# Ledger of designs, part 5: VH-VL binders against q9umr5

Target 1, 268 residues: q9umr5
Amino acid sequence: SYKPVIVVHGLFDSSYSFRHLLEYINETHPGTVVTVLDLFDGRESLRPLWEQVQGFREAVVPIMAKAPQGVHLICYSQGGLVCRALLSVMDDHNVDSFISLSSPQMGQYGDTDYLKWLFPTSMRSNLYRICYSPWGQEFSICNYWHDPHHDDLYLNASSFLALINGERDHPNATVWRKNFLRVGHLVLIGGPDDGVITPWQSSFFGFYDANETVLEMEEQLVYLRDSFGLKTLLARGAIVRCPMAGISHTAWHSNRTLYETCIEPWLS

## First folded at step 6 (VH-VL)

Design pf1
Fold by OpenDDE, fold request of step 11:
Structure pf1 (fold): chain C 268 residues (1-268), chain A 122 residues (1-122), chain B 112 residues (1-112)
Amino acid sequence: as target 1 above (268 residues)
Amino acid sequence: QVQLVQSGAEVKKPGSSVKVSCKASGGTFSSYAISWVRQAPGQGLEYLGYIIPIFGTANYNEKFKGRVTITADKSTSTAYMELSSLRSEDTAVYYCARGGYDSYGYEPFDYWGQGTMVTVSS
Amino acid sequence: DVVMTQSPLSLPVTLGQPASISCRSSQSLVYSDGNTYLYWFQQRPGQSPRRLIYKVSNRDSGVPDRFSGSGSGTDFTLKISRVEAEDVGVYYCMQGTQWPFTFGQGTKLEIK
């Protein structure tokens, strides 16, 4: 029997977006119980990420309890951050594979065409003003906005990403690290043609420096300091990086080749 | 100079809905939060919620149990506050206010509308 | 929710004399960035509220230097060094550190 799969959607998504993924899983792993969590859909995905974490936690706890052998998480886009936080706050989770599907794991600093309906003008350079305030932090987008030119504001005002990354000291940092390290495998998926995640390397814990030069995971302070266990996971062979070109952001969950190459191997 | 102009006074029956508008002139619209507060006669100020137009959604005070809807039309630089299932206790002056930016970051309530009196009576 | 408590609620003052309004919060208003998002508003009779002070002690443009804000953590004070006739109205403190943002009850300043 295959372990249950829990799917967490991204910003402005719905369960319908994962219909192809469900088909792929059913075909290749028949009998798998797949649950696409229908929480915080559409505009509600703009709610604070900690609120979302709490809601999703309530939904996954019963599923995990019925699956003593473990479960797999497939978390898409913004959902990847929700899942990482979820695994950080849960001291008793039983997640085998955490599949981060094109998630801005090191944050977002971009206003691509995908977001232009929200950001009709180029506001990337100015969003720090509102995002790094109590008013802005009530919106999920600001919770993982990472302005490399205002790193001090990010570190001090980010109420979500900076905390789960352990970039800002907090009383739960050690415990969250311990909890997150319970994961069997961290599967990181993304690619250069995503067009939304900016930079796309954020899906692999890469990000901009102060000159907007992209540094890889191993060059990041969170890795070097092992602030939330990334270095430890890599050392024990628990991190899988699966980059793929030619896939747009809205196609990561509906590409058969991507599924077979990057997702399927970790659903056993 | 930035100016906020609200719609006129409203008289409503219990159970009905009211929608108040707040038009901003001068400056940009999308990057500033628009806050809505109300004040019952002879009472203090109460924060209803606010919207950051570029995000397209509002943050609400849960005290109102989903009766408040705040929206923004970027094309007309107008924010709206709709309150449904009106009751006598909703009788108040409703204010919109816009934030601003300074050297320290975002600051709320730099500019205020003139207020809109909403009377709920049978 | 954070409860903001002002005192006094009524403040009769003689012209030219100083005035002081206290505002206490039920929890610390220090945000993660180290700022304290405490605001003071003035509402003159028949007018919209007006922001006087932001982040505890910063005066808005056009606000006379007679007004000053101070405090930290949970205790804050608005002072008027010399009350003038135009200062008549209701004063509110507000916290913007934790949603939902909340106001004090208001302090009604009147001339004796």
Scores: ipSAE 0.925, ipTM 0.968, lowest interface PAE 0.5, mean pLDDT 95
Fold by OpenDDE, look of step 6:
Structure pf1 (fold): chain C 268 residues (1-268), chain A 122 residues (1-122), chain B 112 residues (1-112)
Amino acid sequence: as target 1 above (268 residues)
Amino acid sequence: QVQLVQSGAEVKKPGSSVKVSCKASGGTFSSYAISWVRQAPGQGLEYLGYIIPIFGTANYNEKFKGRVTITADKSTSTAYMELSSLRSEDTAVYYCARGGYDSYGYEPFDYWGQGTMVTVSS
Amino acid sequence: DVVMTQSPLSLPVTLGQPASISCRSSQSLVYSDGNTYLYWFQQRPGQSPRRLIYKVSNRDSGVPDRFSGSGSGTDFTLKISRVEAEDVGVYYCMQGTQWPFTFGQGTKLEIK
């Protein structure tokens, strides 16, 4: 039998968004038990990410316990960060494939059309002021806001991304790294036409430098220092990068070609 | 100059709901946090919650979860605080407040509304 | 929740004399960014609260220099070097480090 699949949704999302994905999985892997976690839907997805991590952890633990052979995680957008944190805090997870579906793994610093209402251009340069405060950090968006022009503030005020990245020292960094390294494969999916994740390379742990030049994963300090295990995962062939053009952010979970190319191979 | 103008005094029956408005003028609205605090007669200040209008949702003090709803209309630069299932203990002056930005970041409560007295009585 | 404890709760002061208000938090108010989000507010009779001090020791514009804030960690103090008649009111400390943000009980400053 196929390993169970757990799906974690993104910002302002719900389980309904994954109806096509469920269809694809059922068609190609009949009998697969797929659970789309219906937690923190809609506006509740703006709750602090650590709160979400705790809630999702409570939901996945029973599923994992019933699947000693292991499970697969498909985590979309903001959900990808939640899942990465889950794998970091869980010392007994049994995740075979962690599929990060267009997730801002290295953070967000965007003012794209899709999020323009949330991050207008005039506001992107100033969002650090509220996000890197106690008031802002109570919202998930601010938990992974990564302003390349205010790196010090990010490193010190980010209560989520900087921690799971091991960019700021904390007492759990070593353990979290160990836990995360339990994953069988890390499948990174994203693309240049996403329109939301900014830069889109964030889905591959690429990000802006201080000049807003995009650097690749291998150029990032978190990789170079192996702060949470990226370098180790890459070295053992556990990282799969699956870029795809022509896919908008809201279509990653509903594109058949993308599924067949980037998701399906890792559900066996 | 930033100003916060709140709606007028309210007299409500127990079990009913009240909605207080807070209109901001003289500055930006969406990226600031609008805080709501209340003060019962002769008592101290109590933090109800706050909203960052651009995010569209509020952060609530758990003490009031289920009864308080904070919303914001970006088009009118107006924040709202609705309190349901009113009790006599909810009798208080309700304040909205907004912070400002400085070189170090966001600082709350730089500007205050004039307060709205809500009286809950049978 | 972080408990903010002010002392004294009542503060009768002679005009021209100094005043001091203590605020203690049940937990450290140092945030991850190294800042301490401790605030002082003044509320004159019949008026809305007014922020006097932000982040322990920074005076807002228009606040007389006779007001000063100090402290660190869990122990904070608001001082008035020379109390004036206009200083009558209730003073509150507030922590903005850990949600839910909380106020002290208030200190009522009166003229003897």
Scores: ipSAE 0.906, ipTM 0.960, lowest interface PAE 0.6, mean pLDDT 95
Fold by ESMFold2, fold request of step 11:
Structure pf1 (fold): chain C 268 residues (1-268), chain A 122 residues (1-122), chain B 112 residues (1-112)
Amino acid sequence: as target 1 above (268 residues)
Amino acid sequence: QVQLVQSGAEVKKPGSSVKVSCKASGGTFSSYAISWVRQAPGQGLEYLGYIIPIFGTANYNEKFKGRVTITADKSTSTAYMELSSLRSEDTAVYYCARGGYDSYGYEPFDYWGQGTMVTVSS
Amino acid sequence: DVVMTQSPLSLPVTLGQPASISCRSSQSLVYSDGNTYLYWFQQRPGQSPRRLIYKVSNRDSGVPDRFSGSGSGTDFTLKISRVEAEDVGVYYCMQGTQWPFTFGQGTKLEIK
């Protein structure tokens, strides 16, 4: 029997978006129990990320309890941040593969597709002003907004991303690192034609410096200090990087070649 | 200069709904929190919720359960608050307010609408 | 929810004398960024509220310097050094640290 798979969706998303991924898994791993968590759909995906983490934790616990041999996570876009927080806060998780599907793991600094639809002029240079306030932090986008030109504001005001990245000291940092390191594999998926995740290398723990030059994962302080376990995971051979060009943000879970290359090998 | 103009007073029956509008002029709208507060006769202020129009969704006070809906129309710079399943205790003046930016960042309640009296009776 | 408690609820004051309004929160109002999101508003009779003080002690533009705010943690004070006739109205504190953001009950300032 294959390990059960839990799927966590992204911003403005729902469980229906993953119908093709479900088909691929059924074809290559018949009999696999796949659960697409149907929580925080649509506009509810803008709820604070800690609220979402709590809700997804409650849904995941019984699934993990029924599968003592382990579970796989496939987590898309914003969902990859929810899943990474789950791995940190759950001392009882049994996740083997954490598959991060085009997720803004080091944050977002760009107009998202839905912001562009709503506001045709760029607002990325001004969003920090409301995001780094209690009013803005009540929305998930602001929980992982990362303005490289106002890094001090980010470090002090982020209620979510700066904490799970270990960029700001907090009393749970050691325990969260220990819990996260229990994962078997971290599979990082994304690509340059995504069009939403900005910079796209955020899906691989890369991010902008103050000049908007991308520094890769191994150049990041969070990696160098091993603040939540990335250096340790890499040294164990537990990090898989699977970049793929030619895939837009909404197509990651519906591209067969991407599935076969980057996802299928990790669903054992 | 920013001005918030609200729709006129309304008289409603219990169980019905009311939709109050708040039109902003003389300034930008979409990147601020547009808040709704109410004040029952002779009583204090109560926060219903707020919308940041650039995000397209609102944050609600759970006290009002699923009865309050806050929306915004960016093309007309107008926010709306709809309260359903009205009760006599919902009789109040309803205010909209917009935040502002200062040298320290974002601050709430910089500009206030004139208020809209909603009376629930029968 | 954070409960905001004002004292007194009714404040009769002699013209030209000082006035003081207390506001207490049920938990610390210090946010992760080190700021304290405590606000004071004035509502004159028949008018919409007006912001007076933001972040404990910062006077808004156009607010007379006879108004001052102070406090820390859970205990805050609005002071009027010399009450004038135009100061009649209701004064509210509000916390903006934890959603839902909440107001005190109000303090009605009246001239004796």
Scores: ipSAE 0.755, ipTM 0.898, lowest interface PAE 1.4, mean pLDDT 91

Design pf1
Fold by ESMFold2, look of step 10:
Structure pf1 (fold): chain C 268 residues (1-268), chain A 122 residues (1-122), chain B 112 residues (1-112)
Amino acid sequence: as target 1 above (268 residues)
Amino acid sequence: QVQLVQSGAEVKKPGSSVKVSCKASGGTFSSYAISWVRQAPGQGLEYLGYIIPIFGTANYNEKFKGRVTITADKSTSTAYMELSSLRSEDTAVYYCARGGYDSYGYEPFDYWGQGTMVTVSS
Amino acid sequence: DVVMTQSPLSLPVTLGQPASISCRSSQSLVYSDGNTYLYWFQQRPGQSPRRLIYKVSNRDSGVPDRFSGSGSGTDFTLKISRVEAEDVGVYYCMQGTQWPFTFGQGTKLEIK
């Protein structure tokens, strides 16, 4: 029998978006209990990420309690940040595979054109002004906005990403790292044709330097300092990287080849 | 140069709703917080919530979340505050205000509307 | 919620004399970025509020030099070095560090 699978959606999203992924799991792993969490849908996905983490935590506790052998997480886009925070704050999680499906793990610095009704023109160079303030940090986009040209503001004003990355000192850093390291595997999925995650290498813990040159995961300070356990996980053989070209941001959960190549092997 | 012009005074019955508008002119609109604050007669200021129009959603004081709706229309540079299930205690002047940017970043309440008196009486 | 407590609530003052208004918060107003989001507003009779001081001590453009702000942590002060007749009104402190952002009760400045 297969471990239960919990699915967490992204920005402006809902559980319906995963109907094809559910079909793939049912066809390849019949009998798998799959729960797509239907919380913070649509505009509610702009609520502060810590509020979302708290709500999703309440939803996953009974599922994990009924599955002592463990569960798997499939977490899409912004949902991958929610899931990573869950793994840090839950002392008693039993997650085997954490599958990060095109998530902005090192942050976002790009046009949100998929939010076309919100952003008629590019605003990426100016968002830092409000995002790095108490007013902006009340919105999820600002919680993981990472302006490489204002990294000092990011490091000091981020209420979410800088904390879960261990980029700023806080009293829970040791406990969060310990909790995150209990995951069996970290599966990183993304690709150059995503079109929304910017840089797309954020899905693999890569990000821009001040010149907008991408530094890969192993070049990041959070990796080198092992701030939340990435170096430890890689040394343990627990990080799986599965890049795939030709997939747009909204198609990651509806591409069978991607599922069979990058997801299915980790749904034991 | 920046001006915030609010809609006119309203008299409402308990249980009804009111929608107050706040039109911005003479500056940009989308990336500033547009805040709503009220002041009951003879009392102090109370923060209802704010919207950052580029995100299209508002942050509410939980005291009012179930009764207050704050929206913005970027095409007309107008913010709206709707208060439902009105009570006599909601009688107040309702202000909109917009923030601004300086060399250090974002600062709130740079510009204020003239206020809109809402009277709730049976 | 962060409670903002002003003292005094009523402040009669003689023209030309100094005035001092205290504002205390129930918890530190220092944000993670090192800034202290403490603001002072003036509301003259029949008018909308006006921002006087931002981030503790920074005077807004067009605010007379006789107004100054100071303080740190949880304890803040607005001073008027020589009160003028046009200073009559209600003064509010506000914190912008933790949502919901909150105002003090107000201090009514009156001329004796």
Scores: ipSAE 0.741, ipTM 0.889, lowest interface PAE 1.4, mean pLDDT 91
Fold by ESMFold2, fold request of step 11:
Structure pf1 (fold): chain C 268 residues (1-268), chain A 122 residues (1-122), chain B 112 residues (1-112)
Amino acid sequence: as target 1 above (268 residues)
Amino acid sequence: QVQLVQSGAEVKKPGSSVKVSCKASGGTFSSYAISWVRQAPGQGLEYLGYIIPIFGTANYNEKFKGRVTITADKSTSTAYMELSSLRSEDTAVYYCARGGYDSYGYEPFDYWGQGTMVTVSS
Amino acid sequence: DVVMTQSPLSLPVTLGQPASISCRSSQSLVYSDGNTYLYWFQQRPGQSPRRLIYKVSNRDSGVPDRFSGSGSGTDFTLKISRVEAEDVGVYYCMQGTQWPFTFGQGTKLEIK
């Protein structure tokens, strides 16, 4: 039989959004136990990410305990950051495939049309002022906001992303790296037509330099220093990069071609 | 000059609800923390929570979670605090406050409303 | 929650003499960005509070030079070099490092 699959949703999201993904898994891997975690729905997805990590940790422990041979994670958008933090803080996780669906792994710097209902005026150049304060860090968007024009503020004020990326020294960095490296595969999924993740290459650990030129994963200091294990994983052949054009942010979990190409091979 | 004008004093019965408004003028509203603080007669200040209107959600002091609702209407630059299931110990002056930006970034409590007295008595 | 403890709670002062108010926190107020989020407020009778000092020692505009803030870590002080009659009121410290952000219990300054 197949390893159980745990699904973690993203910002302003709910478990219903994954109904097509569940159908695809049932067709290709019949009998697979799939759990879509029903925590931090809607506006609760703006709670601090460490609070969300704690809540999701409590939910995954019994599932992992019932599956001693391992589980898979499918984590969408903001949920991919929650999942990566889980892999870092759990010294006893048994995750084989960590599948990251269009997640802002190196941060977010955009107020696209998709987010206009949240940000009706352009805010990306100005949001750093409140995000890099204790008041702003109480909201999940600010926990992974990464203003490339204020990188010094990001590095010092981020309570989440700069820590799990190993961009700021902290006492748990060595243990978190060891825990993360216990994952079997890291599957990175995203694409240029996403419309929300900005830059879209953040889903592949790429990000802007100070001129808003995208540096790829292998050009990032966190990769070069191997601060949380990316270089080690790539050398093992454990990183899978699966970009696909033509998919909007809300469609990653409901596109059959994407599923067959990027997800299906990693659910065994 | 930024000004915060709150709704008028209210007298309420135990078990009812009160909704206090805070209208901002003379400045921008949506990208600041709009905080709610109360002060019982002869007592100190107590932080209820705050909203950053562009996120459309509030951060609450756990002590009041479940009884307090903080919202904002960006189109009218007005924040609201609603306190339900009122008790006599909820008798207090309720203040709203807005932060500001300076050369060091964001600072809280730059501007204060005039306060709204809420009296809860049977 | 971070507990903020003020001393004294009542402070009678002779006009023209200095006054000093202590504020201690149950943990360091230094945030990861290197800033110390410690604030001082004044509340005159019948008025809303006003911010006097932000981030330990920075005086707000319009606050007289006789007010100064100092301290670090967990121990902070507000000083008034020469108390004037208009300084009567209650003074609060507040921490903004860890949610929920919390106030001290207040120090009532009175003229002897």
Scores: ipSAE 0.715, ipTM 0.880, lowest interface PAE 1.5, mean pLDDT 90

Design pf2
Fold by ESMFold2, look of step 10:
Structure pf2 (fold): chain C 268 residues (1-268), chain A 122 residues (1-122), chain B 112 residues (1-112)
Amino acid sequence: as target 1 above (268 residues)
Amino acid sequence: QVQLVQSGAEVKKPGSSVKVSCKASGGTFSSYAISWVRQAPGQGLEYLGYIIPIFGTANYNEKFKGRVTITADKSTSTAYMELSSLRSEDTAVYYCARGGYDSYGYEGMDVWGQGTMVTVSS
Amino acid sequence: DVVMTQSPLSLPVTLGQPASISCRSSQSLVYSDGNTYLYWFQQRPGQSPRRLIYKVSNRDSGVPDRFSGSGSGTDFTLKISRVEAEDVGVYYCMQGTHWPYTFGQGTKLEIK
């Protein structure tokens, strides 16, 4: 009786990481068909995000076709950006709840503990030099790197985030906004103790200004201009914000209290 | 100044594999694109792929993707290119090259290794 | 793939005279950031390639000012105002805008 659930993993991740989440869904919503997509695992998660979007699109089509009443998406970390792009590019998606689980929705700017093996020294102030080049844009982390001190470079060189945010003009902006707005609910989950997403408010469409002061979603130009539908969704009552402290980045999908509070209510 | 030193020449039989190393000395390594380019005798240059070592994965020219593997070891500042299922047309000099930063951003392939001759013969 | 076409493929030049090498791309090389990632390389006999020019017209350090690059969009030119004996070699253009990055066929410069 419950809508099928599709799970999309994050950077350096695989389908095994979601075993506890699957247990929670089975216990609280018996009979729910849950599919954890087994694509772009591990180091393959560094492939260009548009390549990942295309691959995940092909995988979700048959699942959605078999569920005419709709499906839910649970999308973790980088996977939340893949899912948001899916909602924009798919004319025919039937997603009711899009659950964004600690995803860098407004981008990433930080030497984070989870990624410290990638950045053994403080690199955040200099990474823009390679990320905002054709060479860097072939890697997923650069597709959503968002340096608040080089906003002009971000706006013009980002091949992914600036496009799905409608921050750079492109011929599909109107259609992508229309498609995204067909979602029933946008459930935003994250918290201050994540340790990886920087700023953690990126999970709620907040981000740094040029002084590294966090501006909340409603203060962002993408919201004020309603460039891809955030203002419309909020006015419709379709945005749910579920912050939770005390959870590290790798623990979002294995915390029962988080599941019961922020996820379970939206798995109709 | 940074210098790229490659491993020595190799003679290989068809169907085998070769692994060429490229060690960076006198400079930083991990945040630069390390490219692999080859040149068959009397021919032009052909781009195989590149790695940005801090990301730990490579971007491959699709023409070679099934046969080429590009890796890096950040601790030794060394990049590697392995080409498998060798054919006679793979006979070439294989170069590594590193990009650099100027006042306007990143630029490709400003420092080149000396080249490694790989000869594939029966 | 973007096809890079050089002309001429062989360029005999009298010492002290100018030389000009053309490079055409099958697509615009202007990236979304406004930059044009077009490069020129020189390969002297028996040596590794050496970058001469990046982003169309910027000379690398140590490249003599008799070398200049120009062009836009799909059409690019490398000029040598006064050819010297040390300029003998093969010159390649390369585009770095569209993956996979591609080279021209090369232009062999010789002293007549």
Scores: ipSAE 0.632, ipTM 0.836, lowest interface PAE 1.9, mean pLDDT 90
Fold by OpenDDE, look of step 10:
Structure pf2 (fold): chain C 268 residues (1-268), chain A 122 residues (1-122), chain B 112 residues (1-112)
Amino acid sequence: as target 1 above (268 residues)
Amino acid sequence: QVQLVQSGAEVKKPGSSVKVSCKASGGTFSSYAISWVRQAPGQGLEYLGYIIPIFGTANYNEKFKGRVTITADKSTSTAYMELSSLRSEDTAVYYCARGGYDSYGYEGMDVWGQGTMVTVSS
Amino acid sequence: DVVMTQSPLSLPVTLGQPASISCRSSQSLVYSDGNTYLYWFQQRPGQSPRRLIYKVSNRDSGVPDRFSGSGSGTDFTLKISRVEAEDVGVYYCMQGTHWPYTFGQGTKLEIK
């Protein structure tokens, strides 16, 4: 039988967004128990990510307990960060494949049309003012806002991303790394036509330097220092990169070709 | 100069709802936090919650969760605080306040409205 | 929730004399960024609160230099070097580091 699949949604999403994905899984892997977690939907997805991590943890623990052979995680957009954190704090998780579906794994610093919709009267260059404050960090968006021009503020004020990345020292860094390394495979999915994740390479742990030049995963300090296990995972062949062009952000979970190419191979 | 102008005094019956407005002028609105604080007669200050308009949702003091709704209209630079299931102990002056920032980040609550008296009586 | 404790609650002062208000928090107010989000507000009779001090020791524009804030961690102080008649009112400390943000009880400053 196929291992259970747990799905975690993104910002402002709900379980409804994954109806096509469920169909695809059912067709290609009949009998697979798929659970789309209906937590922190809609506006509630703006709750602090650590709060979300706790909520999702409570939901996945029973599922994992009933699946001794392991489970697969499909985590979309913001959900990918939630899942990475979840795997970092759980010392007993049994995740075989962690599929990060167009997630801002190295953070967000975008000013796309999507962000203009969300921030119509604000420029990305000024968001650090509120995001790197107690007020801002109560919202999920700020928890992974990564301003390359204000790295010090990011490192000091980010209450989520900087911690799970091991970019700021904390007493749980070693343990979180150990926990995260329990994952069988890390499948990174994203693409240049996403239009939301900025830069799109963030889905592959790439990100801007101080000049907004995109550096690859292997050039990132978190990789070079192996702060949460990326170098180790890569060395043992546990990282899969699946870039795909021509897919908008809201289509990653509903594109059949993407599913067959990047998701399905890791559900068996 | 930034100013916050609140709606007028309200008299409400127990069990009803009240909605207070706070209009910002003389500055930007969307990227600031608008806080709501109340003060019962002769008492201290109590923090209800705040909204960051660009995010479209508010952070609430759990003490009031379920009864307080804070919203914002970016087009009119107006924040709203609605309190439902009113009781006598909700009688207070309700203030809105805007958070300012400096070159290093948010400073806190620097501009206050004039306050709105809400009286709950049978 | 973080408890903010002010002392004294009543502060009678002679004109021209100094005044000092203490504010203690139940836990450290140092945020991850190294800042301490401690505020002092003044509320004159019949008026809205007015911010005097932000982040422990920074005076807002228009606040007289006779007002000063100091402290660190859990212990903070507002000082008035020379009390004037216009200083009559209630003073509140507030922490903005830990949600939910909380105020002290207030200190009522009166002229003897």
Scores: ipSAE 0.872, ipTM 0.939, lowest interface PAE 0.6, mean pLDDT 94

